Miniprotein binders against q9bqp7. Designs and how they scored, part 103

Target 1, 240 residues: q9bqp7
Amino acid sequence: VPQNWFPIFNPERSDKPNASDPSVPLKIPLQRNVIPSVTRVLQQTMTKQQVFLLERWKQRMILELGEDGFKEYTSNVFLQGKRFHEALESILSPQETLKERDENLLKSGYIESVQHILKDVSGVRALESAVQHETLNYIGLLDCVAEYQGKLCVIDWKTSEKPKPFIQSTFDNPLQVVAYMGAMNHDTNYSFQVQCGLIVVAYKDGSPAHPHFMDAELCSQYWTKWLLRLEEYTEKKKNQ
Key: E = the ipSAE of ESMFold2; O = the ipSAE of OpenDDE; V2 = 0.75 times the mean of E and O plus 0.25 times the DockQ between their complexes.

## First folded at step 9 (miniprotein)

Design Kd33 (at its last look DockQ between E and O 0.95; V2 from the best seeds 0.77)
Fold by OpenDDE base, look of step 10:
Structure Kd33 (fold): chain B 240 residues (1-240), chain A 81 residues (1-81)
Amino acid sequence: as target 1 above (240 residues)
Amino acid sequence: MTVVYVIITVESEEEAREIAERAAELARELGGRVVDVEVLGNRVFIVIEFPSREEAERFAEELRKLAEELGARVTVLVEEG
């Protein structure tokens, strides 16, 4: 049990989304503060097994591609991910922002991959928006808050070259999603709360993306794990 | 059960093979079960299971000595299961 327990859901906020569909999704800028990001917390609290597996994978890739080839590969993966997120933001943004759509961003296998998911996405509340948990002292940048199949979700978009048909194959992504949920639900910049998460794994070849829906119960389970990771991070930083 | 993750870095693949064998032998002598050994160029990746943390820590200490003698860099990650 976490020593510093905090609820993922805010009992003071109504579960009813205020019926005013915001005409424009929220986009709160991330402030560069001394506060750790969700990503930083997760990276610094990887298990010894995860560290080992990552180093082994890296060494295999370097042997296959060379050092320069591996750097190029890593840069390309990052760039593809960035372009995918930019394309999604453009797609999910209101029509008035559509005038600057780079049509080239929309011509990707990843965008093709998520088309069937986008059909079930509506009621976009936030895009590329910062969240802060003031009590637990962490920040994050969430990809999207929208309704998926009629349920308000924090949506996290991921790119993969390999199929990830199971949520367990998404590593720490469920922790990231619930961390954003918990922060948003207690961030004063947001008037609503979310009870569900969605991880969407998009594929480069345009094959149908895998949606991993997280209900309130599953979110609560991962929230406990997130709190433990956050405590571990905090303890490590005190000892430095 | 305690799992030990070992990463050894040496100058050559030949040295990597030699140290991998020695590390695996040392693990067995100290009551460990070698689960996985992989030599990848000049780096060695080993996974070992020990009955307890005490044997794992003993192995870690002896492996550090071996690495020092051979001029190798070693990282030992001990995870209690």
Scores: ipSAE 0.759, ipTM 0.956, lowest interface PAE 0.5, mean pLDDT 91
Fold by ESMFold2-Fast, scan of step 9:
Structure Kd33 (fold): chain B 240 residues (1-240), chain A 81 residues (1-81)
Amino acid sequence: as target 1 above (240 residues)
Amino acid sequence: MTVVYVIITVESEEEAREIAERAAELARELGGRVVDVEVLGNRVFIVIEFPSREEAERFAEELRKLAEELGARVTVLVEEG
């Protein structure tokens, strides 16, 4: 059990629209400071197994592609992910005009992959927006907060070359989602409550994306694991 | 049960195969069960299970000595369960 346990949900908040809710999706910029980001906490607290598997995968790729080929490959994966997120922000933002969109981004295999998911997404409340947990002292930049099949979700868009049909195949992604959720639920810049998560894994070849829906109970389970990772990070920094 | 992840780096693929065999044998001598061994070019990746952390740490210490003797770089990652 985490030593500094804190609830993921805020009982003073509701997921229902009210008069104080913004009519335009929020996009609060992320400001860099000494407070750790969700991604940094997760990167600094990888399990020994995760570190080992990552190094083994890197070595396999280097043997297949060469050192320069591997660098190019990883750079391209990063760029494709960035472009995919930019395209989704554009598609979901009411402030973007069709005229200002890159037509080639709308034709990517990743965008084709998520079309069936996007049909079930509505009521967008935040896009590429910063969150901060004021009590637990961590920050993050979430992709999207919107209704998926009528449920308000923190939605995280992922790209993958391999099929990810199980949530366990997405590694730390559930922890990332609940960390953003807990931060948003306790961030004074937001007034609503999020109780569900959605990880959407898109494929470059246009194969249908795998949606991994996380209900309130599953979010609570991963929240406990996130608190343990945050505690581990804090302890490592004290002893550094 | 304690799991140990081993990464060894040497100068050649031939040396990697040789040190893989020696490291696996050392693990067995110290009461470990070798779960997986993969040689990838000049690097070796091994997964070993020990009954306790004490045995895992003893293996880590002995493997570091072996690596120094052979001029290899070694990373030993010890994880409980």
Scores: ipSAE 0.699, ipTM 0.938, lowest interface PAE 0.5, mean pLDDT 87
Fold by ESMFold2, look of step 10:
Order: structure tokens, then C-alpha cells, then sequence
Structure Kd33 (fold): chain B 240 residues (1-240), chain A 81 residues (1-81)
């Protein structure tokens, strides 16, 4: 139970977009502030077990690949993720549908992997857009806000080189989604709110991506856990 | 029950094996149950369960002394849960 609870939804805000809103998705610029990002909060509040397992995994990789080999591997994984997000933004943006697209950007196993999901995605409202929770003092950059099977969602796209459908690989992902949702719902740059979340895990080999839908009740449960992580982060910074 | 995660870095694999054995013995002497030990090159990764936080913190203190004696770097992560 967090000591300083705050609601994830804004009762003064509609969950339906204004009919007069532009059809172009929102892309609020990220302004680097002194307040922490969602990713920073989660990284600084990892459990002792998570830290231990990560360090052990790094050591195994370094023994196998060498230090330089591990750095190259890590850089390549990051690049693949970056290209995947760039491709998705291009596919989902109406402005970029009118331009000649980079064929290499659109041809990847990850893009193939999500095709079945994308046919259920519509009504894109935001892409790669900044969110800020003014009261709780955190910021983020969400991937996408769109309807998935008729439900308006904050959508988070994840890549995986190994198709292992275990919850372990997505432990913090639900917290990231609800943190973005709570921030968006209390950010004056947005005139609407979102009650659902979606995590999409795409695979390098093109295997069908796994969607993980989060309804409002599940989002509220994870929101409580996010508030605990934010509280923990704040306490750590007070002692520095 | 208090879980302790230990990461030790030494200069050689031989030293890693030696300090892994000594750390495990110290853990058992102080009432711990060694759950897992893995030596990966010059680093050691250990998981230990203690009946209480008090015993876990005592172990952490003694392990840091041992590491300093042997010129090893140690990270002790005490978690309850």
C-alpha cells in the first residue's frame, strides 16, 4: 500500500476524443527536465534479485563473446529495436504514408511479427509522444495511443530475439504502461484519457507477436505497484 | 526468511573458486542455507537464505571483511521476501 496514493484516471476528463480534433496523431516533444523518467525510476528500483540476475547474465555473455563482442551484441539489439519503432511510427503515421518509404526499414522479422496485431489497430491518437505527471513529478515517452480491437489503449511495442512467452521478460512492462497512462491522463497537453493498456511482444524471426491486453481493473492494480516504485525512488533520492 | 545475493570479483578463476568455498562456509557457519553458487571466470554469484535479517546482515559484515582481506570486490544485496 503506497503511503501517497493518487488516482490513475482523471474523473474530469472524457475518454472519448473531441470530434473536432485533428486526424494527425499527437507527438508532444520530450523536454528534458530535472524530474525523473519512468525508465529511470524503474531502473533505480529494481529488486535485488533482478540486479543479481542481470549481472550474472552479463558475465555469461562477456565470457562467451568477450567484452568487445558483448558491446557489439548490445549495440545491435538496440539498433534493431530502434529500427522497429521507427518502422512502426512510419506505418502508423498518416503523414509518412504519402512519402516513399525506406523498404529496408519496413522489411524485418519484427514488422512481419506484428502484422496480425496491426490489422486490429485503428484510430491512432499519439505516436512517440511525451507525457508528464505534474503532480507526481515524472515524465515519459509513450510509443502509441490507438484503439486495439475497439479499445483505446496505451500501446507499448517490445522486441524479443527468443520467442519465450514467459512473464519474466515483461515484469516491469506493465508498470511502464500504466505510468505512461497515468501521466497522460493528468497531462494538460492531452484532452482525453485512456483506460486500457496493450503490450505487444514482437519476435525477430517473424513469428506472430503476443499481445497482452490490460483492462481498466488490471491497469489499476499495476498502478498501485507503480506508485510503490515511485515512492521507493523518491525515498532513495532524499537520502542522497 | 531473508535472501542474500552475493557477487564477488577477484583477479583469477582460481581465486574465485577459493573465495566461493570460503564465502559458502562463512554463510553456513552464520546460519545460512546456500541455495546456489556459480563461478563465472573471475566472478562468483551466490544465493543464500537466512532465518532472519539480523543473521543476513551479520554475514554481509563478515563477508565484506573477508573480501577486504583477500583484495576482492564484493557486492552484498540483502532482500526480504
Amino acid sequence: as target 1 above (240 residues)
Amino acid sequence: MTVVYVIITVESEEEAREIAERAAELARELGGRVVDVEVLGNRVFIVIEFPSREEAERFAEELRKLAEELGARVTVLVEEG
Scores: ipSAE 0.665, ipTM 0.932, lowest interface PAE 0.7, mean pLDDT 86
ESMFold2 (binder alone), look of step 10: mean pLDDT 84; pTM 0.809

Design Kd35 (at its last read DockQ between E and O 0.97; V2 from the best seeds 0.79)
Fold by ESMFold2-Fast, scan of step 9:
Formats: sequence, structure tokens, C-alpha cells
Structure Kd35 (fold): chain B 240 residues (1-240), chain A 81 residues (1-81)
Amino acid sequence: as target 1 above (240 residues)
Amino acid sequence: MTVVYVIITVESEEEAREIAERAAELARELGGRVVEVEVLGNRVFIVITFPSREEAERFAEELRKLAEELGARVTVLVEEG
């Protein structure tokens, strides 16, 4: 149990749209800040197992590809992920001009992979938008807030290669989603409540993406784990 | 049960194989069970379980001494708990 518990959900908020909600999805820019980001907290509090597995995977890849080949591989994975997120923002944005930007951004196996998921996504409230938890003192940049099958979700888009997937820790993805959710629910720049999460794993070969839906109960469970990671980060920072 | 993750870096694959064998032997002598050992070029990756944290910490101390003797870089990660 975290020493300093705080609720993920805000009882003063509703998940229903109201007259104060903007008609265009919110895109609040993330500003460089002294306050730690969700990704920084998670990176600085990796488990012993996560550190070990990451180093072993890295060494395996260096042996397979060489040091230069490994750098090129990781650069390409980063670039593909960035392009995938840019394409999704364009597709989900109500602005026609953004959708016309570059046809090649919309042509990838990853975008083909998520088509069946996108059919169930509507009511977009936020895209590539900054969140801040002023009480718990952390910030983040979330991918998307939208209705998935009628439920308002924080949606996180992930990429994976087949037939040999990139070894990544999946433990932090649910923590990242609930951290953004808790921040948004208590951020004065937003007026609505999010109670559900969705992690979508897209595949390079166009195979159907796997959706991992997180209901309110599951989000509450991961929120407790996020609070523990945040406490660990704060304690490590104080002892330096 | 306490899990220990070991990463050892040396100058060559031959040295990596030698230190892997010695580290595994040391773990067994101190009451540990070696779960896996992987030599990847000049680096060694070992997972060991011990009955208690005290035994795991003793192993970590002895392994650091062995690494210093052999001019190796070692990272020993003992699970919280």
C-alpha cells in the first residue's frame, strides 16, 4: 500500500460531454518543466528484472547486428513509432488539411493493423495532449482520449514487429495509461472524467492489432502500483 | 526466496566463459540455485535464486571480490524483498 495514497477518479467529474467541452480535440503542448514526467518516473524506477532483461536484449541485438546496426535498428524503430503516432493523430483529427498532409504517412502495416480498432473509436476529446497532476507533482503527454465501444478511454498506441517481436517490458504500459488518467482527472485544463484505459498493440505486417481494455477496477489496481513507483522516484530524488 | 540478476563484462568471450563458470560455482557453494547462464560475446548474464536475502548479499559481496581479482566489471541486482 502506498504511504501517500490519492484517488485516481475525481467525484466532481462526469464522463458525459457537456456544454463546456470544446468541439475540437484538446492538444495542450507539453512544456519543459522541473516536474518529472511519467516516462522519467518509470525509467528511473525500473525493477531489477527489467534492467537485467533490457541489458541482455541489448547485448543480443548488438551481437546480431553489430553496434552500428543496432543503432540503426533502434533509430528505425523509434522513427516508425513516431510516424505511426503522427498518422493516428492525423486520422483522428477533425481537420481535413491534416489528413491530406502526406498520403505516405497513412500507408503502413501498422495503420492497416489498427483499422478494425479505429472503427470502434469516436468522440475524440484529446490528441497528443499534456496532463499535469498538481497535487502529486508529475506531468505527461498522452496519445489519445476517445470513446472506445462507447466508453471514454485513455488510449495508448504501441507498435510490435513480427515474426520476432522487439523485447520490451509490458509492465509499464498499464502504469503509463493510469498515470495519464489520474493526472487528467485532476487537471483543471480538462473538465471530464476518464475511468477506462486501452492499450492497442499494432503489428508491422498488418496483422490485426490486439486491444487490451482496462476497466475501472483494473485501472484502480494499476493506479496503486503507479503510486508506489512515484513514491520510489521521490525517495530516490531526495537521497541525491 | 530472493532472486539475484548478474551482469558481468570482460574483455573477451574466452574470459566471459571462464568467469561465468566461476560465478556459477560460487553461487552454488553459497547455497544458491543457478536458474540460467547466458554468455553473449564479452558479457555474462546469470539468474540465481537464494533461500534468503542474507545469502544473496553474501554472494554479491564475494562475486564483486572475484570480479575485482579478474579485472571484470560486475553489476549485481538483488530483488527487493
Scores: ipSAE 0.709, ipTM 0.942, lowest interface PAE 0.5, mean pLDDT 85
Fold by OpenDDE base, look of step 10:
Structure Kd35 (fold): chain B 240 residues (1-240), chain A 81 residues (1-81)
Amino acid sequence: as target 1 above (240 residues)
Amino acid sequence: MTVVYVIITVESEEEAREIAERAAELARELGGRVVEVEVLGNRVFIVITFPSREEAERFAEELRKLAEELGARVTVLVEEG
């Protein structure tokens, strides 16, 4: 049990989405603070096994591609991910922002991959928006808050070259999602609450993306794991 | 059960093979079970299990000595199962 237990859901917020569909999704800028990001917490609290596996993978890639080839590969993966998120933000943004759609951003296998998921996405509440958990002292930038199949979710978009048909294959992504949920649910900048998460794994070849839906129960389970990771991070920082 | 993850970095692949063998032998001598050994160019990746943390830490110390003698860099990650 986490020593610093905090609820993922805010009992003071009504589960009823305020009926006013905001005409414009929230986009709160990330402030440069001394506060750790969700990503930083997760990266610095990787298991020893995860560190080992990552280093081994990196070495294999360097042997295959060379050092310069691996740098290029890493840069390309990052760029593809960035372009994918920019394209999704453009797609999910209200039509008034559509005039600046770079049509080239929409011509990707990743965008093709998520088309069937986008059909079930509606009621976009936030896009690329910062969340802060004041009590637990962490920040994050969430990709999207929207309704998926009629359920309000924090949606996290991921790119992959390999199939990830199971949520377990998404590594720490479930922790990231619930961290954003817990922060948003207690962030004063947001008037609503989310109870569900969604991880969407998009594929470069345009094959159908895998949606990993997280109900309130599963979110609560991963929230406990997130709290443990956050405690570990905090302890490591005190000892430095 | 304690799992030990070992990463050794040397100057050449030949040295990597030699140190991999020595590290694996050392692990066995200290009561470890070598699960995996992989030589990838000038780096060695080893997974070893020990009955207890004490044996794992003894192995880690002896491996550090061996690495120092050979001028190798070693990272030992001990995880309690």
Scores: ipSAE 0.774, ipTM 0.960, lowest interface PAE 0.5, mean pLDDT 91
Fold by ESMFold2, last read:
Structure Kd35 (fold): chain B 240 residues (1-240), chain A 81 residues (1-81)
Amino acid sequence: as target 1 above (240 residues)
Amino acid sequence: MTVVYVIITVESEEEAREIAERAAELARELGGRVVEVEVLGNRVFIVITFPSREEAERFAEELRKLAEELGARVTVLVEEG
């Protein structure tokens, strides 16, 4: 029970995008000042168990790869994730010029992994677009807003080397989705809102990605958890 | 029930094995139940449960004293659950 509850949905907005605009998907530039990001909030409010498990995992990797090997491994994982998101942005952009698409970005197990998901994705409304919740004072950069199987979703693309068949296995990913959703629904740069979420976990070996659909009720449940994390973050910042 | 997560860093793997056993013994002497102990190179990772926060905080204090005596670095994370 957060002390300052705020609704995830905006009753002043339609859930239908402006269909009369033939333009490409929205890409609002990220503008940072003092407002914390979703990722920053989640990083600063990890449980003690999460901190312990992360440190233990790091040590196991360091023993296996050495210090320099671990740094190289983590750098490569980060780069692969970045390239995956760039490839998806390129694939989902309706630019109509395939000559400008970097085909080297399309060569990855992660892209193969999501092909069956992409068949069900249409009506792309935003790609790599900034969101800001002016009332709750946080920002984010959402991956994608598009229809999945006919439902408009905030879609978050994740890379993983381990199978994650259940949404509980995705750690804080549902909190990211609902935080972006709540921000978008109250951001003046957007004229529509989104009530569903989708987390797509792609695998390095190209095995079929796992989609985790979040309907409005599930989003509301995770929204309450996000508000608690944001409240915890805000209290820590006030007491600094 | 209070959970305590312990991370200890020493200079060698042999020192890590020794302090892991001493930390686990200390936890049990102070009323704790050792759930997990793992030695990974020169670091030790321990999970302990205590019946109360007061007992967990006492363990944390005593473990920090032991770590200082042995020249080890320790992180103790006490989580009420």
Scores: ipSAE 0.704, ipTM 0.946, lowest interface PAE 0.6, mean pLDDT 86
ESMFold2, look of step 10: ipSAE 0.667; ipTM 0.935
ESMFold2 (binder alone), look of step 10: mean pLDDT 84; pTM 0.812
ESMFold2, fold request of step 16: ipSAE 0.690, 0.687, 0.694; ipTM 0.946, 0.939, 0.943
ESMFold2 (binder alone), fold request of step 16: mean pLDDT 85, 84, 85; pTM 0.815, 0.811, 0.815
OpenDDE base, fold request of step 16: ipSAE 0.756, 0.754, 0.753; ipTM 0.960, 0.960, 0.960
ESMFold2, last read: ipSAE 0.682, 0.636; ipTM 0.942, 0.938
ESMFold2 (binder alone), last read: mean pLDDT 84, 84, 85; pTM 0.811, 0.812, 0.814
OpenDDE base, last read: ipSAE 0.753, 0.755, 0.755; ipTM 0.960, 0.960, 0.960

Design Kd4
Fold by ESMFold2-Fast, scan of step 9:
Structure Kd4 (fold): chain B 240 residues (1-240), chain A 80 residues (1-80)
Amino acid sequence: as target 1 above (240 residues)
Amino acid sequence: SKVIYVIITAPDPELAREIAERALELAKEHGLKVEDVEVYGNRVFIVIEAPDEEALKRFLEELERIAKELGVRVTVLIEE
């Protein structure tokens, strides 16, 4: 049980749209500061199993590709992910000014992979937007907040070379989603409540993406685990 | 029960295979369950479930002794 427990949902907020909601999706810029990001907290508090599995994967890849080949591979994975996120932001944005750039980005296999998911996405509230939890003192940059099959979700877009049919195979992605959710629900830049999450794993070859939906109960379970990771990070920082 | 993750780094792939076989035999001698073992080049990755802390302690002490004699490095990661 976390020592500094705090609720993920804000009882003063509603998940329904209202007149104070902007007509265009919010995009609050992420400001560099000393407050830790969600990704940094997770990276600094990996479990023993995660450290073991990552080291094993690195060794296998270096054996197959060589050290230079491994560096090139990881750089390419990063670039592909960045382009995928840029394409999705463009597709989901109502702005006409991005159309010429969008036509070139839309030709990737990753975009083909998510087409069936995008058909169920509407009511976009935020894109590539910064969140901050003022009480728990962390920040993040979320990908998307929109309705998926009629439910308002924090949506996280992932690229993968291997199928991820089980939510457990997405590592810390559920923790990342609920961390963003909890921050947004308590961030004064936002007026609505998010209670659901969605992790979408897209494939380079255009194979259908795997959606991993997280209802309110599942989000609450992962939120407790996120609070423990945040507590571990804070303790490690005090001891440095 | 505790789950233990063991990473062994050897100076070469042949010694890595040798230490993997010795570690597996040592685990059996101490009644420990080996859930997974993989060898990639000069490194060995082992997952062990230990129902008994005394047996685990004896296993790790003997593994470290063997590792020191053979010039290999052992990293043990313990989930509680």
Scores: ipSAE 0.627, ipTM 0.919, lowest interface PAE 0.7, mean pLDDT 85

Design Kd5
Fold by ESMFold2-Fast, scan of step 9:
Structure Kd5 (fold): chain B 240 residues (1-240), chain A 80 residues (1-80)
Amino acid sequence: as target 1 above (240 residues)
Amino acid sequence: SKVIYVIITAPDPELAREILERIAELAKEHGLKVEDVEVYGNRVFIVIEAPDEEALKRFLEELERIAKELGVRVTVLIEE
């Protein structure tokens, strides 16, 4: 049980749209500060297995590609992910402004991969938007908040070379999603409640993306695990 | 049971193979199961399952002795 337990859902908020909700998705900028990000917390509290697997993967890649080849590979993966997120923000923005960007951003295999998921996405409320948990003191930048198959979700878009058909194969991604959810539910910049998550793993070759839907119960289970990671991070920071 | 992750960094690939053989023998002697082994040049990555804490402790003590004897660096990661 986490020492500084806090609820993921806010009883004062509703997940239903109302007439006063903005028609334009929110995009709050992430501000530089000393408060740790979700990704920083997760990176600093990896499990022993995760550390081992990452080091093994890195060594395998360096042996195959060489040091310079590995650096180029990781840079390309980063760039592909960035362009995928830019394309999704453009596609989901109702303003059409971002849709006027370079058409090449909209023609990747990753975009083809997510087409069947996008057909079930509507009611976009936030895109590339900053969240802050004012009580637990962490920040994050979430990809998207929208309805997936009629349920309001924090949606996280991932690119992968390897198939990820099970939620367990996405490692810390469920923790990232619930961390953003808990922050948004308690962030004064937002007025609605999110109780569900969705991790979408897209593939470069255009093969169908794997959606990992997280209902309220599953989100609550991962929230407890996130609180433990946050507690571990805080203790580790005190001991530096 | 406990799962442990062992990373070996040797001065060269020949010594990496030598310490791997000794670790496999040591694990068998102490009733530990080697679940997975991957070799990448001078580095070896091993996943080992220990039946209990006593067997694990004896294995780790002997592993440290062998590592010092052969002049290799061994990192052991244990899920608590």
Scores: ipSAE 0.599, ipTM 0.905, lowest interface PAE 0.9, mean pLDDT 86

Design Kd6
Fold by ESMFold2-Fast, scan of step 9:
Structure Kd6 (fold): chain B 240 residues (1-240), chain A 80 residues (1-80)
Amino acid sequence: as target 1 above (240 residues)
Amino acid sequence: SKVIYVIITAPDPELAREIAERAAELAKEHGLKVEEVEVYGNRVFIVIEAPDEEALKRFLEELERIAKELGVRVTVLIEE
């Protein structure tokens, strides 16, 4: 049990639409801050197993590709992920003009992969938007907040070169989603409450993306694990 | 029982293969269970289950001595 437990949901907020809610999706810029980001907390509190598996994977890849080949591979994976996120933001943004859209970004295997998921996405409330938890002192940049099959979700878009049909195979992704959720629910820049998460794993070859829906109960379970990771990070930082 | 993750970095692949065999045998001599041993070039990746903390300590001390003797680097990752 985390020593500094805090609720993921805000009892003063509703998950129902409010007439005063913005008609355009929010995009609050992430500002330089001494407050740690969700990704930094997770990166610095990896389990010993995760560190071992990552080092083994890196060595295997370097052996196969060479050091320069490995750098090129990781750079290419990062760039493809960035372009995928840019394409999704463009597709989901009502303010985008057609001539400003990069048609090449919209025609990729990853975008083909998520088409069936996008059909169930509506009511976009935030895109590429910064969140901050004022009490727990962490920040993040979430991909999307929208209704998926009628439920308001924090949606996280992931790219993968191999199948990830089970949520367990996405490792820290559920923790990332609930961390953003808890932050948004307690961030004064937002007025609504989100209680569900969605991790969408898209595939380069256009194979159907795997949606991992997280209901309120599952989000609460991962929230407890996130609080433990945050506590571990804080202790490590203090003892540095 | 604790699961221990060991990474050994050798100056060359031949020594990596040698230390992989020697480390696995050393673990078994101390009553530890070797779950996985994989060699990728000049690096060795070992997963060990340690049911006894004292046996684990003795194993790690001996492994460290062998590592210094052979000029290899050992990184041990233990979950608390």
Scores: ipSAE 0.670, ipTM 0.925, lowest interface PAE 0.7, mean pLDDT 86

Design Kd7
Fold by ESMFold2-Fast, scan of step 9:
Structure Kd7 (fold): chain B 240 residues (1-240), chain A 80 residues (1-80)
Amino acid sequence: as target 1 above (240 residues)
Amino acid sequence: SKVIYVIITAPDPELAREIAERAAELAKEHGLKVEDVEVYGNMVFIVIEAPDEEALKRFLEELERIAKELGVRVTVLIEE
């Protein structure tokens, strides 16, 4: 159990639409500062199993591709993920808010992969938007907050190459989602409550994406694990 | 039981294969369960399940001795 527990949900907030809610999705820019990001905390506090599996994957890939080939491969994977997120933001934004015209971004196998998920997404409240937990002092940039099948969710879009998924795809996705959720629920830039999460794993070959829905109870369980990772990060930083 | 992860870095692939076999056999001699052994070039990746702390301690002491003799680097990752 974490030494300093803090609740994920804010009892002063509702998940219901409010008349004061913006008509367009929020997109608050992420300002870099000394406060750690969710991704940095998770990267610096990987489990021993995660470290082992990542090193094994790296060495296998280096053996197959060479060191320069591995570097190029990982750079290309990163770029593909970035383009996928840009395409999703364009698709989910009103035309008046985001005026993306590049059809090539909208024709990827990853976008085909998520079509059946997008059909169930509506009521977009935030896109590529910064969150800050004012009490726990961490920041993040979330992908999307929208209703999935009628439930307001923090949605995280992930890419995976078929048939061999990346080791990264098995890491800390649920922790990332609940960290963003807890931050948003206590961030004064937002007025609503999010209690559910959704991780969507899209495939390069266009095979149907896998949605991993997280209800409020599951989010609360992962929130406790996130608090432990944040505590571990703080202790490591203090002792270094 | 606890699971431990062992990464061995050798100067060359031949020594990597040798130490992989010796480490796996050493683990079995100490009553540990070898769940997986993978060799990629000059690196060895071993997953071991340890039934108790004394068996694990004896195994790690012997492995460190062998590593020092062969000039290989051993990194042991124990789940917290």
Scores: ipSAE 0.654, ipTM 0.920, lowest interface PAE 0.8, mean pLDDT 85

Design Kd8
Fold by ESMFold2-Fast, scan of step 9:
Structure Kd8 (fold): chain B 240 residues (1-240), chain A 80 residues (1-80)
Amino acid sequence: as target 1 above (240 residues)
Amino acid sequence: SKVIYVIITAPDPELAREIAERAAELAKEHGLKVTDVEVYGNRVFIVITAPDEEALKRFLEELERIAKELGVRVTVLIEE
C-alpha cells in the first residue's frame, strides 16, 4: 500500500459532457520545470528485470548494428513514433480536411494497422495535451482523450515491431495511462472525469493493432502501482 | 525465493565466455538455479533464482572475488 495514497477519480467530476466543455479538443502545452514527468518517474524506477532486459537488448542490438547503426535505429524508431502520433492527431482533429486525412491514413502501415480501432473512436476531448497532478506534483503529455466504444478513455498510441496481444506485454504502459488519468482528473485545465484507459499497439506491417482496454477497476489497480513508483522516485531523489 | 539478474562486463569476448561458464557452475555449487545465460560480445547476462539467502550471499561474495581477480565488472540486480 502506498504511504501517501490519493484517489485516481475526482468525486466532484462527471464524464458527462457539459456546456463549458470546448467543441474543439484541448491542447494544453507542456510547461517543463523541476516537476517530474510521468516518463521520468517510470524511467528512474524501472524494476530490476526491466533494467536487465533493456541492457541485454541494447548489447545485442549494438553487436548486430554497430554503435552508429544502433543510434540510427533508435533515431528511426523515435521518428516513426513521432510521425504516427502526428498523423493520429491530424486524423482526429476536426479542423483537418478529408483530403489531408486520407493522405495521412495511407502513409504508413501503422495507420493501416489502427484503422479498425479508429472506427470505434469518437467524441475527442483532448489531443497531445499536458496534464499536471496539482496535489501529487507530477506532469505528463497524453496522446488522446476520446470515447472508445462509448466510454471516455485516456488513449495511448504505441508502435511495435513485435506482437503485443497481452496487456502484460506492454510493461509500464498501463502505469503511464493511469498516471495521465489521475493527473487530468485533478487538473484545473480540465472539467471532466476519465475512468477508463486504452493502450493501442500498432504494427509497421499493417497487421491489426491490439487494443488493451482498461476499465475503472483495472485502472484503480494500476493506479496503486503508479503511486508506489512515484513514492519510490520521491524517496530516491531525497537520498541523492 | 529471490530472482537475481547478473551482468558481467569483460575486457574481451573470450573471457566473457569463460566467466559465463564459471559463474553458472559457481551458482550450481551453491545450490542456486540458473534459468538463463546469454553472452553478447564482451558481456554476460545471467538470471538466477535463490531460495536461500545465505547461499546467495556466499555466491555473490565469491563471484565478486573472482571478478576482481579477472578484471571483469559485475552488476547485480536483486528482485526484492
Scores: ipSAE 0.651, ipTM 0.919, lowest interface PAE 0.9, mean pLDDT 86

